# Designs tried in a protein design chat: VH-VL binders against Putative lipoprotein MlpA (mlpA). Part 6

Target 1, 215 residues: Putative lipoprotein MlpA (mlpA), of Myxococcus xanthus (p38371)
Amino acid sequence: CNFEQPETNCFVQESPSWAVKYDVVDSPKDANGDECTTTAPLVELMGVYKYVNPETGAAQLALRPATLASRAIADTTTTSADQTSLGSLDTEPKDHGFCHANDFAPAFVNVAASDTAAANTIRYEFTNVRVYSAAVAPGTQFTGELKYTSNGCTSSYVMRAVWPPAPCDTASTEPAENCGVGSGLNPEFAVVCQPTSATGTTGYCVPAGDIPSFK

## First folded at step 1 (VH-VL)

Design e5 (framework fv_enfortumab)
Fold by ESMFold2-Fast, scan of step 1:
Structure e5 (fold): chain C 215 residues (1-215), chain A 120 residues (1-120), chain B 107 residues (1-107)
Amino acid sequence: as target 1 above (215 residues)
Amino acid sequence: EVQLVESGGGLVQPGGSLRLSCAASGFTFSDYYMNWVRQAPGKGLEWVSYISSSGSTIYYADSVKGRFTISRDNAKNSLSLQMNSLRDEDTAVYYCARSYDWLRYYMDVWGQGTTVTVSS
Amino acid sequence: DIQMTQSPSSVSASVGDRVTITCRASQGISSWLAWYQQKPGKAPKFLIYAASSLQSGVPSRFSGSGSGTDFTLTISSLQPEDFATYYCQQYDSYPYTFGGGTKVEIK
């Protein structure tokens, strides 16, 4: 077995799980421009993968939201490829240490109709994804924009992501359980616990500020 | 070296239209997010709009949403703001300003500004 | 929207004075705050990003500090060219909001 590993300076930490926070930019609206209630999660896990063409060195970034992966159980019409958003990725960082990823294909699932609910498509459209790939934090934080559609409601978000995914509890006084010392995150990263629900305390450690998020 | 130069300002009547332009030089324009920021006479700074480096992502302040349209031409290193249905409250000096990308929203380079006056 | 409140709205000072300008965010913005200087009839000039990082070419008498909701811009020894209006700007969350400005004027 002999193979060549193409060179690239845009390092991305590949993992089935990164923690991603979504901050709303435009609230949910339906096709008529009227307010509706379905939103993206406050936080979720996301698969992040990098592919490099061994002949050309061209790089691609793949993002797979855990929400799509979990809802795929009710879907018989989309494939794993449809549930993963694939875009291009720079082969070397631009100014300020960022690798730009563009031209993402939408990721989606078609949730089947039931006796009590109509069929629903959940769609993620990513744009302006930037992976911070500088020596002080190589490929462990990224940011981007999300256009989210579910139940006919479309909303938009700023997303900020960090690796490793660290579960947390805002009610815990133990630093390791509330994004502090011992959580598994780089101690120089500025992170905060984001609950998965508005009324709960358990969630994931996410960037506290703009990427790169440092203390 | 690095410069942004605005033009297109002037006197316009309420309900009228005006198109502002910003010419960029001395840097790779297509790598940067661009902003319009305005300042009414004797008042502070107000962010108006931004456009991503590719032109695909655009946001507006609520005060101008539906009336103003931001656009860019990366081949010509230019940024534009089409202003429709102008109101007295739109009277201001309009600055274009660059940001590296959509997470670096601080503005490190500013143009000289162009004055828009909405009055009879 | 995140509201940025600057105090004082104006300060009268003499050359050589230490001037302190405060900026307060209505919610936590980590360190995602910039400072700008604007002289009458001129465009704003970028001074500080990430609350405390000086832009290249800005004199060392300027310094920024703070995190979360409370931020300060300090001019350690005011020079004649420093009489201007200073603005803070948060860039944590859209829309990007500016403080109302602090005018530093001759006593």
Scores: ipSAE 0.000, ipTM 0.446, lowest interface PAE 14.3, mean pLDDT 85

Design e6 (framework fv_enfortumab)
Fold by ESMFold2-Fast, scan of step 1:
Structure e6 (fold): chain C 215 residues (1-215), chain A 119 residues (1-119), chain B 107 residues (1-107)
Amino acid sequence: as target 1 above (215 residues)
Amino acid sequence: EVQLVESGGGLVQPGGSLRLSCAASGFTFSSYWMNWVRQAPGKGLEWVSYISSSSSYIYYADSVKGRFTISRDNAKNSLSLQMNSLRDEDTAVYYCARDSYWGDYFDYWGQGTTVTVSS
Amino acid sequence: DIQMTQSPSSVSASVGDRVTITCRASQGISSYLAWYQQKPGKAPKFLIYKASSLQSGVPSRFSGSGSGTDFTLTISSLQPEDFATYYCQQANSFPRTFGGGTKVEIK
């Protein structure tokens, strides 16, 4: 079956939006090692782009968190480049269809102080990014690790991402609105609706299990 | 054939401004990432700034951030560098350089344009 | 920023000599390293990309090797036109950074 057939190269579905879920590994700590409360989003959209040198075959992966793009409105010191994390990418899949991406530059914004809030730097540091690139899901799921810093709090996460970014509502009984038939996702994917807030019901369809996440 | 031709360099007083231009020909300009690289007299190469093919990604060296602005006009096949608040240490030959197709090296360079900041 | 350190800063050599230039990255850059040649008064010319891939039209006496943090450029039999300054450059992450250069001069 094509399910396990590897691609001959590392294909990645380029899109201004993928849905990414973060699961905490190390809870937030400040510079003194004390507990603090600022965490990464439960789910967010992320721009994903692949660049290939056609002469050498060298590839790069670019990740742009929507949180950085959104907070950049209050920042006059960083550019869209600072808000994008660029790393290397394997040219051919390794280990059963995975393309590894490494050596990412940090992505960040410097949010200016306002009448109600102190200045804040939000920083994303990605490591161990692996894109699943096999015939059943060619470059439409990836996993990796995130070190997130905001308000002086640093925490770490495992991230799991899927394309397309299907909106969802956990309160809906309509399959198309709760990551089922008609949502736009590959029906073989194991996905679940992840709300954007702990108390809300609306969010995005994200992988339900380890990548590759299949039924 | 691929050509990159820089212009706009000159002698300027500290605190002054200059706008460098790079005219590209012989290739599909809108498909390539573009860079500015400079070289101070007797010194090595220093990367200054980068702009992606659609202007979605822009990077600056810390030494010029906040003072220099890179831009491009794909309809006119031109790259620009607006340089403000110039300092003695900005004295250099400035090269326009093309990324190797979203690449990992600079495959074509212009002849360079000289910027001298002196009181 | 990734720091690129080249050694030696200069080398005196004769036509026919084997010349080796080294480049070290302060952190892993995989194979995302290019080599450039710059002659006095001229713009740099790229020679090698992806650490070891020779650009079309560049003489076969030039070769590159290495991965990760340690890289070398070798000129197996130096010719008169090879007297120049050579630079390495990493493209693994932003900002892109160059080595300090190695001047190959006549002995």
Scores: ipSAE 0.000, ipTM 0.421, lowest interface PAE 16.9, mean pLDDT 84

Design e7 (framework fv_enfortumab)
Fold by ESMFold2-Fast, scan of step 1:
Structure e7 (fold): chain C 215 residues (1-215), chain A 121 residues (1-121), chain B 107 residues (1-107)
Amino acid sequence: as target 1 above (215 residues)
Amino acid sequence: EVQLVESGGGLVQPGGSLRLSCAASGFTFSSYSMNWVRQAPGKGLEWVSYISSSSSTIYYADSVKGRFTISRDNAKNSLSLQMNSLRDEDTAVYYCARGWYYSGRYYFDYWGQGTTVTVSS
Amino acid sequence: DIQMTQSPSSVSASVGDRVTITCRASQGISSWLAWYQQKPGKAPKFLIYAASSLQSGVPSRFSGSGSGTDFTLTISSLQPEDFATYYCQQANSYPYTFGGGTKVEIK
C-alpha cells in the first residue's frame, strides 16, 4: 500500500528479454527534413542489464535492442558493446519510486551493402529513461524516449517496457495467450497484446498505459 | 485552408462491410499522421485508428482490431478505413483527423465533417 | 487504458459567466492533455494542447491548467458562441482516450 514511497535501492530485473513498445512522437524524416518510410518496430524484445563499478558504487543501465542483435550477424564492423546502449543509473530511487538513467551512448549496427540493398546504419539513442523501482513492482517496468535512425530516416518515440516478456495473440480467446491470467505477468499490471506487424495478430504483452502501468 | 472530407458511410447490416474515405487538401498530406475517431449517437468521442505519415506505424483500438484496416495513398491525398464484420456498436459518425506533432506528442488539430455509419438489421 | 473522467456532465450558464470544467486521468499523464470544443452537428475543434497552450486563433478567454491527473478548462467570460460540449483527451499513450464530455448550455 506504500505505492508512492521511494525504495532504498534501484533494483532492475536483469534479463536478455523485456518487451518494449514504441509510440511514435515524430514520424520519419531524412537529413533534409523530408518524409521517408523506415520506422522503429511496433514492439521488440530488449536486453536489460545493470552494472555497478565495485570501486565507486556508480551504477549503469545497459539496453540492447533485439533488432540490433539480429542485424549484427550481417555486420563485421560493430561489436556487442556497440549494439548495447550504456547510460548512468541512479543509485537510489527518486520521488515516486523512479530511478533515472541518463547519458546513454548510442547503440548501432552497420549493415553492409548487398545485391538488393544499400549499406545501412541502424542507430538507437535513448533519453529520459526511468525504471520503476517501488515495492509494488520493483524493477519490472520502465519508460523513456527513443530517437531511431535507419535508412537515413530519423524518428522519435516514447518507449514503455515490461518484464517478463510474454508472447501473445490478439486472435486468441485464451486469457493466458492474450495477456491475461496465466500469461506469466503480474496480474495487477495493465498490459495489452501488441502485434509485431500491422496486419498480424501475434506479438508481445506490453504496458497499456503510462509507467507504472496498473489496473 | 486545411480541409478533410469524409465519404463512404451508410446503412449496413450486422456482419457487413463498408469502406470510408477521407480526401485531404490545403496541406502536404504526406507530412502528417492521420487518425479515425468515431462518435456514437448522443455519446462521446472514441479514437479508432492511427497511421503514420509513411504508413510504417499503425495502431487500432482494441474494439476494432482485426476487423478494421487503415490505409493511405499519399499520391492521391487520401485516407481509408476498411470496416469488416460490422456490429451494432460500430454505429457512429466517423471523423478523419489530422495528427499534429508538438513536443513529443500528437494532437488532433483538424477534423473532417464526419460520415455516418449505421449498423442495423 | 487510461480512463478520463470529466465533471460536471453538464452546466447551465449565462453569457458573461466564468465556467470551469474538470478532467481527471486514472493515472499520471504529465501535461499531455488536449481540450476540444464540439457544437451540435459539427466536428470537434482543437482548443488547447499540452494542458495549457492555446491553439492559434482560440480566444484568450479560454485557458487550461493542471498536470499529473487533475486538469481544468476555464472560460473566463462565456460568450454566445461558447455554448457547446467540451472534451478532454490524453495524449500520453495509445490508445488515445477522451473524457465523457461536459455540455455547457444556456441558463
Scores: ipSAE 0.000, ipTM 0.411, lowest interface PAE 18.3, mean pLDDT 86

Design e8 (framework fv_enfortumab)
Fold by ESMFold2-Fast, scan of step 1:
Structure e8 (fold): chain C 215 residues (1-215), chain A 121 residues (1-121), chain B 107 residues (1-107)
Amino acid sequence: as target 1 above (215 residues)
Amino acid sequence: EVQLVESGGGLVQPGGSLRLSCAASGFTFSTYSMNWVRQAPGKGLEWVSYISSSGSYIYYADSVKGRFTISRDNAKNSLSLQMNSLRDEDTAVYYCARYSWGYRYYGMDVWGQGTTVTVSS
Amino acid sequence: DIQMTQSPSSVSASVGDRVTITCRASQDISSYLAWYQQKPGKAPKFLIYAASSLQSGVPSRFSGSGSGTDFTLTISSLQPEDFATYYCQQYNSYPWTFGGGTKVEIK
């Protein structure tokens, strides 16, 4: 085989925005095991980037939650690097059509105290990230798990992500505005509109089922 | 049938070398990452080395780093472990194991029968 | 490196008994914990993944629980074929590390 010829590898659609949905696995608990109220967002945008060493072919996956980027405005101690979780990434798909990403460093911000709020650290810890890289959906869906800590509350989630990030409104009867035809998503993807708040209707189209999420 | 068969173990003096092989059959070897795991007599399991499906990612336990080299030949469906500068502490049964993963499915689901390496003076 | 501590190191039990084995990680590993069963002279058998999910073909008397740093393997009604050594293994980060093992012995 010719080493200069491209082999099938783990393609990831690089974008400043993917839509990511979080489904709770472990409800928020504080250090004493008592119930608390701070949770990860229902849905958010996330920057997804792949870095490849051209000589060795070694790859890294970078995840940057939009929630951390927005809270960084009040942070005087962390950098944009701290707001980005960097892990390793397989160079070719494994069993089940997935590319495995491991060893993520935590992404976090240290929000400084203000007139209205105490200082707070918001931390994202990603594990078992899997990018679906099969021919039918190369590098446009991924899943993984999140451990989220904020205000002393720790909770865990399954995350499911899709590209492109398509805004939506559950109250809209227009298919393009409610994850249907014309939304920009692959029409074979099984997606649903996830509002950003429990009381609102506007949000982002996210995978409706387990990755890979197809009709 | 899905199968892994190790070979190449034996008796060797301290400072010597051995090359272990693992032959895979019954599945598409080139799509799975592989591990070597060892077990000293009467002791627990110790992870030794990992190699990704392409061979591009390789990890070693600190105890073997610099002395052992993992490699694979996807055309021949084989995994290898070159063991140099062997020590008494390397005496163990060596298993090759397939690492299967996907969403909500992670583990070494297929193991070989093991090959015994004895390092003694 | 993440250190995995299993307790007890051995337990004596009779057929029909409920057996509980504990595994503790030195740092948070979320749910990235597997359990393996090893019978004398045999290679390990994959039992449980993601702390609580049963591998196909594993009897329902086996169950796993826990998250973060504290994990438990339970055998609700021990059968003769369950006398073995059980190992937990974290796969949150390299190097992969195993617990020291818990030998389930016949009483």
Scores: ipSAE 0.000, ipTM 0.424, lowest interface PAE 17.9, mean pLDDT 84

Design e9 (framework fv_enfortumab)
Fold by ESMFold2-Fast, scan of step 1:
Structure e9 (fold): chain C 215 residues (1-215), chain A 121 residues (1-121), chain B 107 residues (1-107)
Amino acid sequence: as target 1 above (215 residues)
Amino acid sequence: EVQLVESGGGLVQPGGSLRLSCAASGFTFSSYGMNWVRQAPGKGLEWVSYISYSSSTIYYADSVKGRFTISRDNAKNSLSLQMNSLRDEDTAVYYCAKGYYRSGWSYFDYWGQGTTVTVSS
Amino acid sequence: DIQMTQSPSSVSASVGDRVTITCRASQGISNYLAWYQQKPGKAPKFLIYAASSLQSGVPSRFSGSGSGTDFTLTISSLQPEDFATYYCQQYYSTPYTFGGGTKVEIK
């Protein structure tokens, strides 16, 4: 499938992969308000796509979490459309270079029960998504909020994302392997290596601060 | 538990100065944007100023621009508002308010109890 | 600046009533709207964000709806503790602006 869209001032770098970091705002709670343990990943890759209606100029933003894409292998009830959150997108930047995206439909997978695990729905609900699309860094950083539900646990996060996704290792002293010079990221971006697990060292370069994240 | 405690309010003459402070606890102060919001007696809410978590981004309402200065000390979990050239219309309860979002434009998920500023001749 | 207009300015209601408060933005703000509750002599309390997302701990009788320019806060069955002034706030762009408030008072 070939995808050609007119460029707008709300430029978004389309890619099957951006690196997204989630910082907890509201810790996991179940339907009764009691604490539970299932959380969103520390970092993951996310597909980011933009659609523009050529007649009206109306724009849409699509976000597809890698966690949903990978778990979809065990799902026979959802489609790629269900695993992608689609929202509206501004046609031109507002307020200091941000393009706002809203009205996202939930993205989800229904993971079937197995010998070792009960059936589980993993749901992503995105709100307040803003893509930084100023001339100095067009469409390569965004931020927003995530409400994540899995195993009956709901938790909330601030998400901060950067393109390109650059693999990294916190144990490496080589700058190219630890989000420095030669990593593939804009050298003016303030980025840090975020491991994919609490005990590991390998992960992805993610924004180190507020979006837009610059040194 | 998130707590914001304002101090520094009082009575001042027109043209005078006051410094408001807000002590934060119960959250990672250095990770969130902070705001000042005021409310004149019997009136509605008016946003005054915003400062990002790193102090790199600061915004003011037009009514206070050039007269008020927002600042923060992340080591002390403290937010400040330096108010100069005070006018009668600055009379209000001033609230310290936490931004929900770490950066950018946000709503206010926690508020302090407010400190009263009275400017009278 | 985005102007936020609330209606009505006040409404008299009885316990158990359904109360609806409207907020209108002078330009499109998508769903970048929050609602707050303020009781006399107290700081505002955050209720709703993104037009319809309820803050943890806020009773389910509160709900928000709308997008673009027209927004509604609904209290499905008014309780004694709900008598207060309610404010909408847009966070689409700075300066952040609040509606004039709607006072929900005893009939």
Scores: ipSAE 0.006, ipTM 0.495, lowest interface PAE 11.4, mean pLDDT 86

Design m1 (framework fv_maftivimab)
Fold by ESMFold2-Fast, scan of step 1:
Structure m1 (fold): chain C 215 residues (1-215), chain A 120 residues (1-120), chain B 106 residues (1-106)
Amino acid sequence: as target 1 above (215 residues)
Amino acid sequence: EVQLVESGGGLVQPGGSLRLSCAASGFTFSSYAMNWVRQAPGKGLEWVSTISGSGGSTYYADSVKGRFTISRDNSKNTLYLQMNSLRAEDTAVYYCAKDFYSSGWYRDYWGQGTMVTVSS
Amino acid sequence: DIQMTQSPSSLSASVGDRVTITCRASQSISSYLNWYQQKPGKAPKLLIYAASSLQSGVPSRFSGSGSGTDFTLTISSLQPEDFATYYCQQSYSTYTFGQGTRLEIK
């Protein structure tokens, strides 16, 4: 039990992986307003990092979607910086334990054409990002909005994220494998297993409700 | 097909108490934050209170803090607002609203409202 | 508390007109601004969130812009069903509504 007390300032659990779920707000449409089919992932891992200017104390939040990192192999034109969305971050919690992050630069990759697919830009634009940074859950849940563009289709989402990333299987009866006891998540968190595909059962534990998501 | 139905409004004397209810259907109630917003006759909208999906976090406007208590029963899909020490300025139509921020797949929804009149 | 001030308080316009409603916050709220429409005797309806994001099902003639302290709602070609009262709302620190702008037939 003798841990250091959770930081009451805008603490963010830095990790190469958080589990992020996207719930659609506006279905994919192309530049003419017509329906199209390319969507954001149902769930993905995301790198989350906090930078602080040591002289001024100004803070920044960096979000790096695993989808962009994985597609970078086919991209010779963007850098790791382009694949990471960097925004500002409050230095102390406001809005009921939330630290707001704003002014995110878009994160993107330019996927080169192949024998089977045309060239494609995948773009993430984050807005209204809030990290829950209260003592009961210090910097381990956040929410925000995503505008996702791929294959000329633009769609929008509410994003809910939790740390640590816990793999899961909806077909498992073992609690540790289906976001229950032993999964590695705070047992007070309300989480549910979200498969990575519509046809599969394996995925990641994600918040079951609004942030902060508790039982 | 989200529905929110408020009840419990009525006429009450200053200093009295009243409890409003909001019955929710058509969505996973425990997954969404819920709000109470009021509107005095001929006036604008005023946010009153918010409760998280689990009920673990509650927030209040300064005008009602210490007098009103927001709560929910997720097993009954029902939101409540307990109003104590009522004042004439609490006279308003009270709306139950599903919070957009936590709606995801669903549009932000409001109930039809219930009228609370605080008068002698 | 963050104060929200709308202008104008009322506006008269004709079908087909371009109308603009403005909203000012007493402190920076970044992009945490929503726009609502309310018709007489009805509950409010969300039009725009995060200052510029159009809510699903809302006609494209509605658009929002701004950041920090100054925000605008624009209706590019006013339709008969658009005559209503419009409210801005900050969601940066709890919630505060503006006083409303009543849009009337000219």
Scores: ipSAE 0.000, ipTM 0.457, lowest interface PAE 14.4, mean pLDDT 84

Design m10 (framework fv_maftivimab)
Fold by ESMFold2-Fast, scan of step 1:
Structure m10 (fold): chain C 215 residues (1-215), chain A 123 residues (1-123), chain B 106 residues (1-106)
Amino acid sequence: as target 1 above (215 residues)
Amino acid sequence: EVQLVESGGGLVQPGGSLRLSCAASGFTFSSYGMNWVRQAPGKGLEWVSTISGSGGYTYYADSVKGRFTISRDNSKNTLYLQMNSLRAEDTAVYYCAKWGSYRYDYYYGMDVWGQGTMVTVSS
Amino acid sequence: DIQMTQSPSSLSASVGDRVTITCRASQSISNYLNWYQQKPGKAPKLLIYAASSLQSGVPSRFSGSGSGTDFTLTISSLQPEDFATYYCQQSYSTITFGQGTRLEIK
């Protein structure tokens, strides 16, 4: 059973922060096809917004990775537009409650060369983004694909995102601190704590399975 | 209509100075990094200088460091190149060019160019 | 500075031909490479950015490929308006142009 919202267009929970997990599909390769080490984060916060074109009524989805926003803080020439990827968004949910978003412009920050480092652009290219917009979880989970480039290393990921962002600690036995009861997430969501570091325990609650991720 | 129009070129003696201007229209000037690129008669393109949208960051080719200064006046939508201690090898057509992204992004190319202004350094 | 070497320096071709111009960097530049077209007496025009991305408004017969040190610009079916000089340009560390490839009527 599904609970499609007949009155709701493609609803998206707008927020300066969603928690997004990246699962590698294609490991980092440099321009020569050789392995390299720069990867996308394991998890990060992401701004998610819906805009409507005032001339056409067409809907757009905007994604702003926290990684880009944090690099911009020290750069007085950075604009939020460069750090935000804007794509189209369906006006109505398609089969099984998904609203598709396509044609994303790249989001990036551009770090000029210094005495200690070559010029470096961190670039996010989003494709096949789908927001789950059924009544049981309207606009609070999405999935898509990311092509990430930094330090000349390009890698590809499946991303899975949930709102609200809930901090967590895999070492905690308290349910509220490890994506359980009291964490702020819908208790029916299947979520797991994803540390921000491979060696650490603190991170964010992220979808445990394919979107929509339910218990 | 996006346009860049250079001016200020001319004939100057070795050791002299010139200031080039580039008037921008049709886009939000302060949001884009700008470049000066030159081309000596019958030769290829040579990058001279880049300035960020705010004017806070400037970069120069080694051949012009210490002699040329790039600047901009965002209130007048104008880019400048102050050229001092000119040498015969500085003789070239000078183009101003806009980065193709919303700020100076080296990953994208230079998408809009002016017509060029000729600088001749000769006795 | 990173040196950019284009090959050939000059090329003669006929309308309808498939033309390939190459560009080699003295060190790896990832995909920080752009291609420009310049006609006599005119300013350069951006054709390709980021090694393989076609600039808006540029005909689809133009394509770019390569990464690291070796790059190519291909014109799949040469048109009369394509006779021009072509330049590659890197932005990985500072900015340098190749010496240019002059495409001439055969």
Scores: ipSAE 0.000, ipTM 0.420, lowest interface PAE 18.3, mean pLDDT 84

Design m11 (framework fv_maftivimab)
Fold by ESMFold2-Fast, scan of step 1:
Structure m11 (fold): chain C 215 residues (1-215), chain A 122 residues (1-122), chain B 106 residues (1-106)
Amino acid sequence: as target 1 above (215 residues)
Amino acid sequence: EVQLVESGGGLVQPGGSLRLSCAASGFTFSRYAMNWVRQAPGKGLEWVSTISGSGDSTYYADSVKGRFTISRDNSKNTLYLQMNSLRAEDTAVYYCAKEYWSGDYRGYFDYWGQGTMVTVSS
Amino acid sequence: DIQMTQSPSSLSASVGDRVTITCRASQSISSYLNWYQQKPGKAPKLLIYAASSLQSGVPSRFSGSGSGTDFTLTISSLQPEDFATYYCQQSYSYWTFGQGTRLEIK
């Protein structure tokens, strides 16, 4: 008969987009253990959402990679739930101001065969995700590990993410366009412009160091 | 091919409630975030609310927060907007809009419904 | 909250004219700017996304440019069907629209 609104100290800035950088840990290998060339993006946008059960206070974190979202138009077999990785989330910060998220379900899309390419499954498996929720930067940076599989190649990464996603251009002489003053990020954050391609200059401001990434 | 059809608009008194629906077809509904955008007579466009493809995450403009609830039924390909405690300032045509999101560029509204008129007046 | 301001609020032009509409953001939004066209009694239609990318099916006389805080929509040779209201929209942080620019016959 009594209903009490649940509370939690693990604040996460919910947004359809965070900027996420991947640093390789294990290079791509196929099922036979041989080298292959398909890798995760250098940087991408990621949807980040938090759900709380109002009766129990149990929390969940949802991660939706932009790579999966953009491939959805070519996929007729998976749902938005399959393209979103859902895990548990601590209700209060643990040591060092981090909220841990665990037990993520894989997120994936099945890209149908075309006249020029064979069918392919792109799969994201997240582990050891930690959102920095200390008062100095509540819920605007996170880190974790990614196991990425595409074209039969599996590789692993450390991911580091920041909100808001600030677009940038390494060729720009304007500080606001190259992760400097006026870019929209907290000026105390240590960030660097990461292009979306090896040959291009445009991308997103991403953490320059370990989370929490500060100057 | 992609179609969005709004319904449920009408005349309501201040303080009243109304529920809008948007029927979607021609795309895999559950894979895309959906939006409500309104336009008061003779005025510009104002974003009202967003819901994720799964329906688990919702966002609201400050002007409607606490009064409006966005929801969806993916089994029926239908988006809803429950509007409570309506004010004269809520009088507008309400559009349903599909959001396109990609790693390169996000959040543009690639398809819109025809709109449904909500009039809040005594 | 990012505020979008369009200039002019209205303009009159003749068929064949080159028309330019400007949009200014209250803070840098890089290239997260979209343009929509709305005819009286109709829903808005996407013209340009990501500041300069032309939506499929939109005539090539429409073009967009700019980055950061200042953006322009250009119609190189105005046609009768182009008389409408044009809106810019930032999608950098949620969504806010400009107040609109009404393009009418001179």
Scores: ipSAE 0.000, ipTM 0.432, lowest interface PAE 16.5, mean pLDDT 84

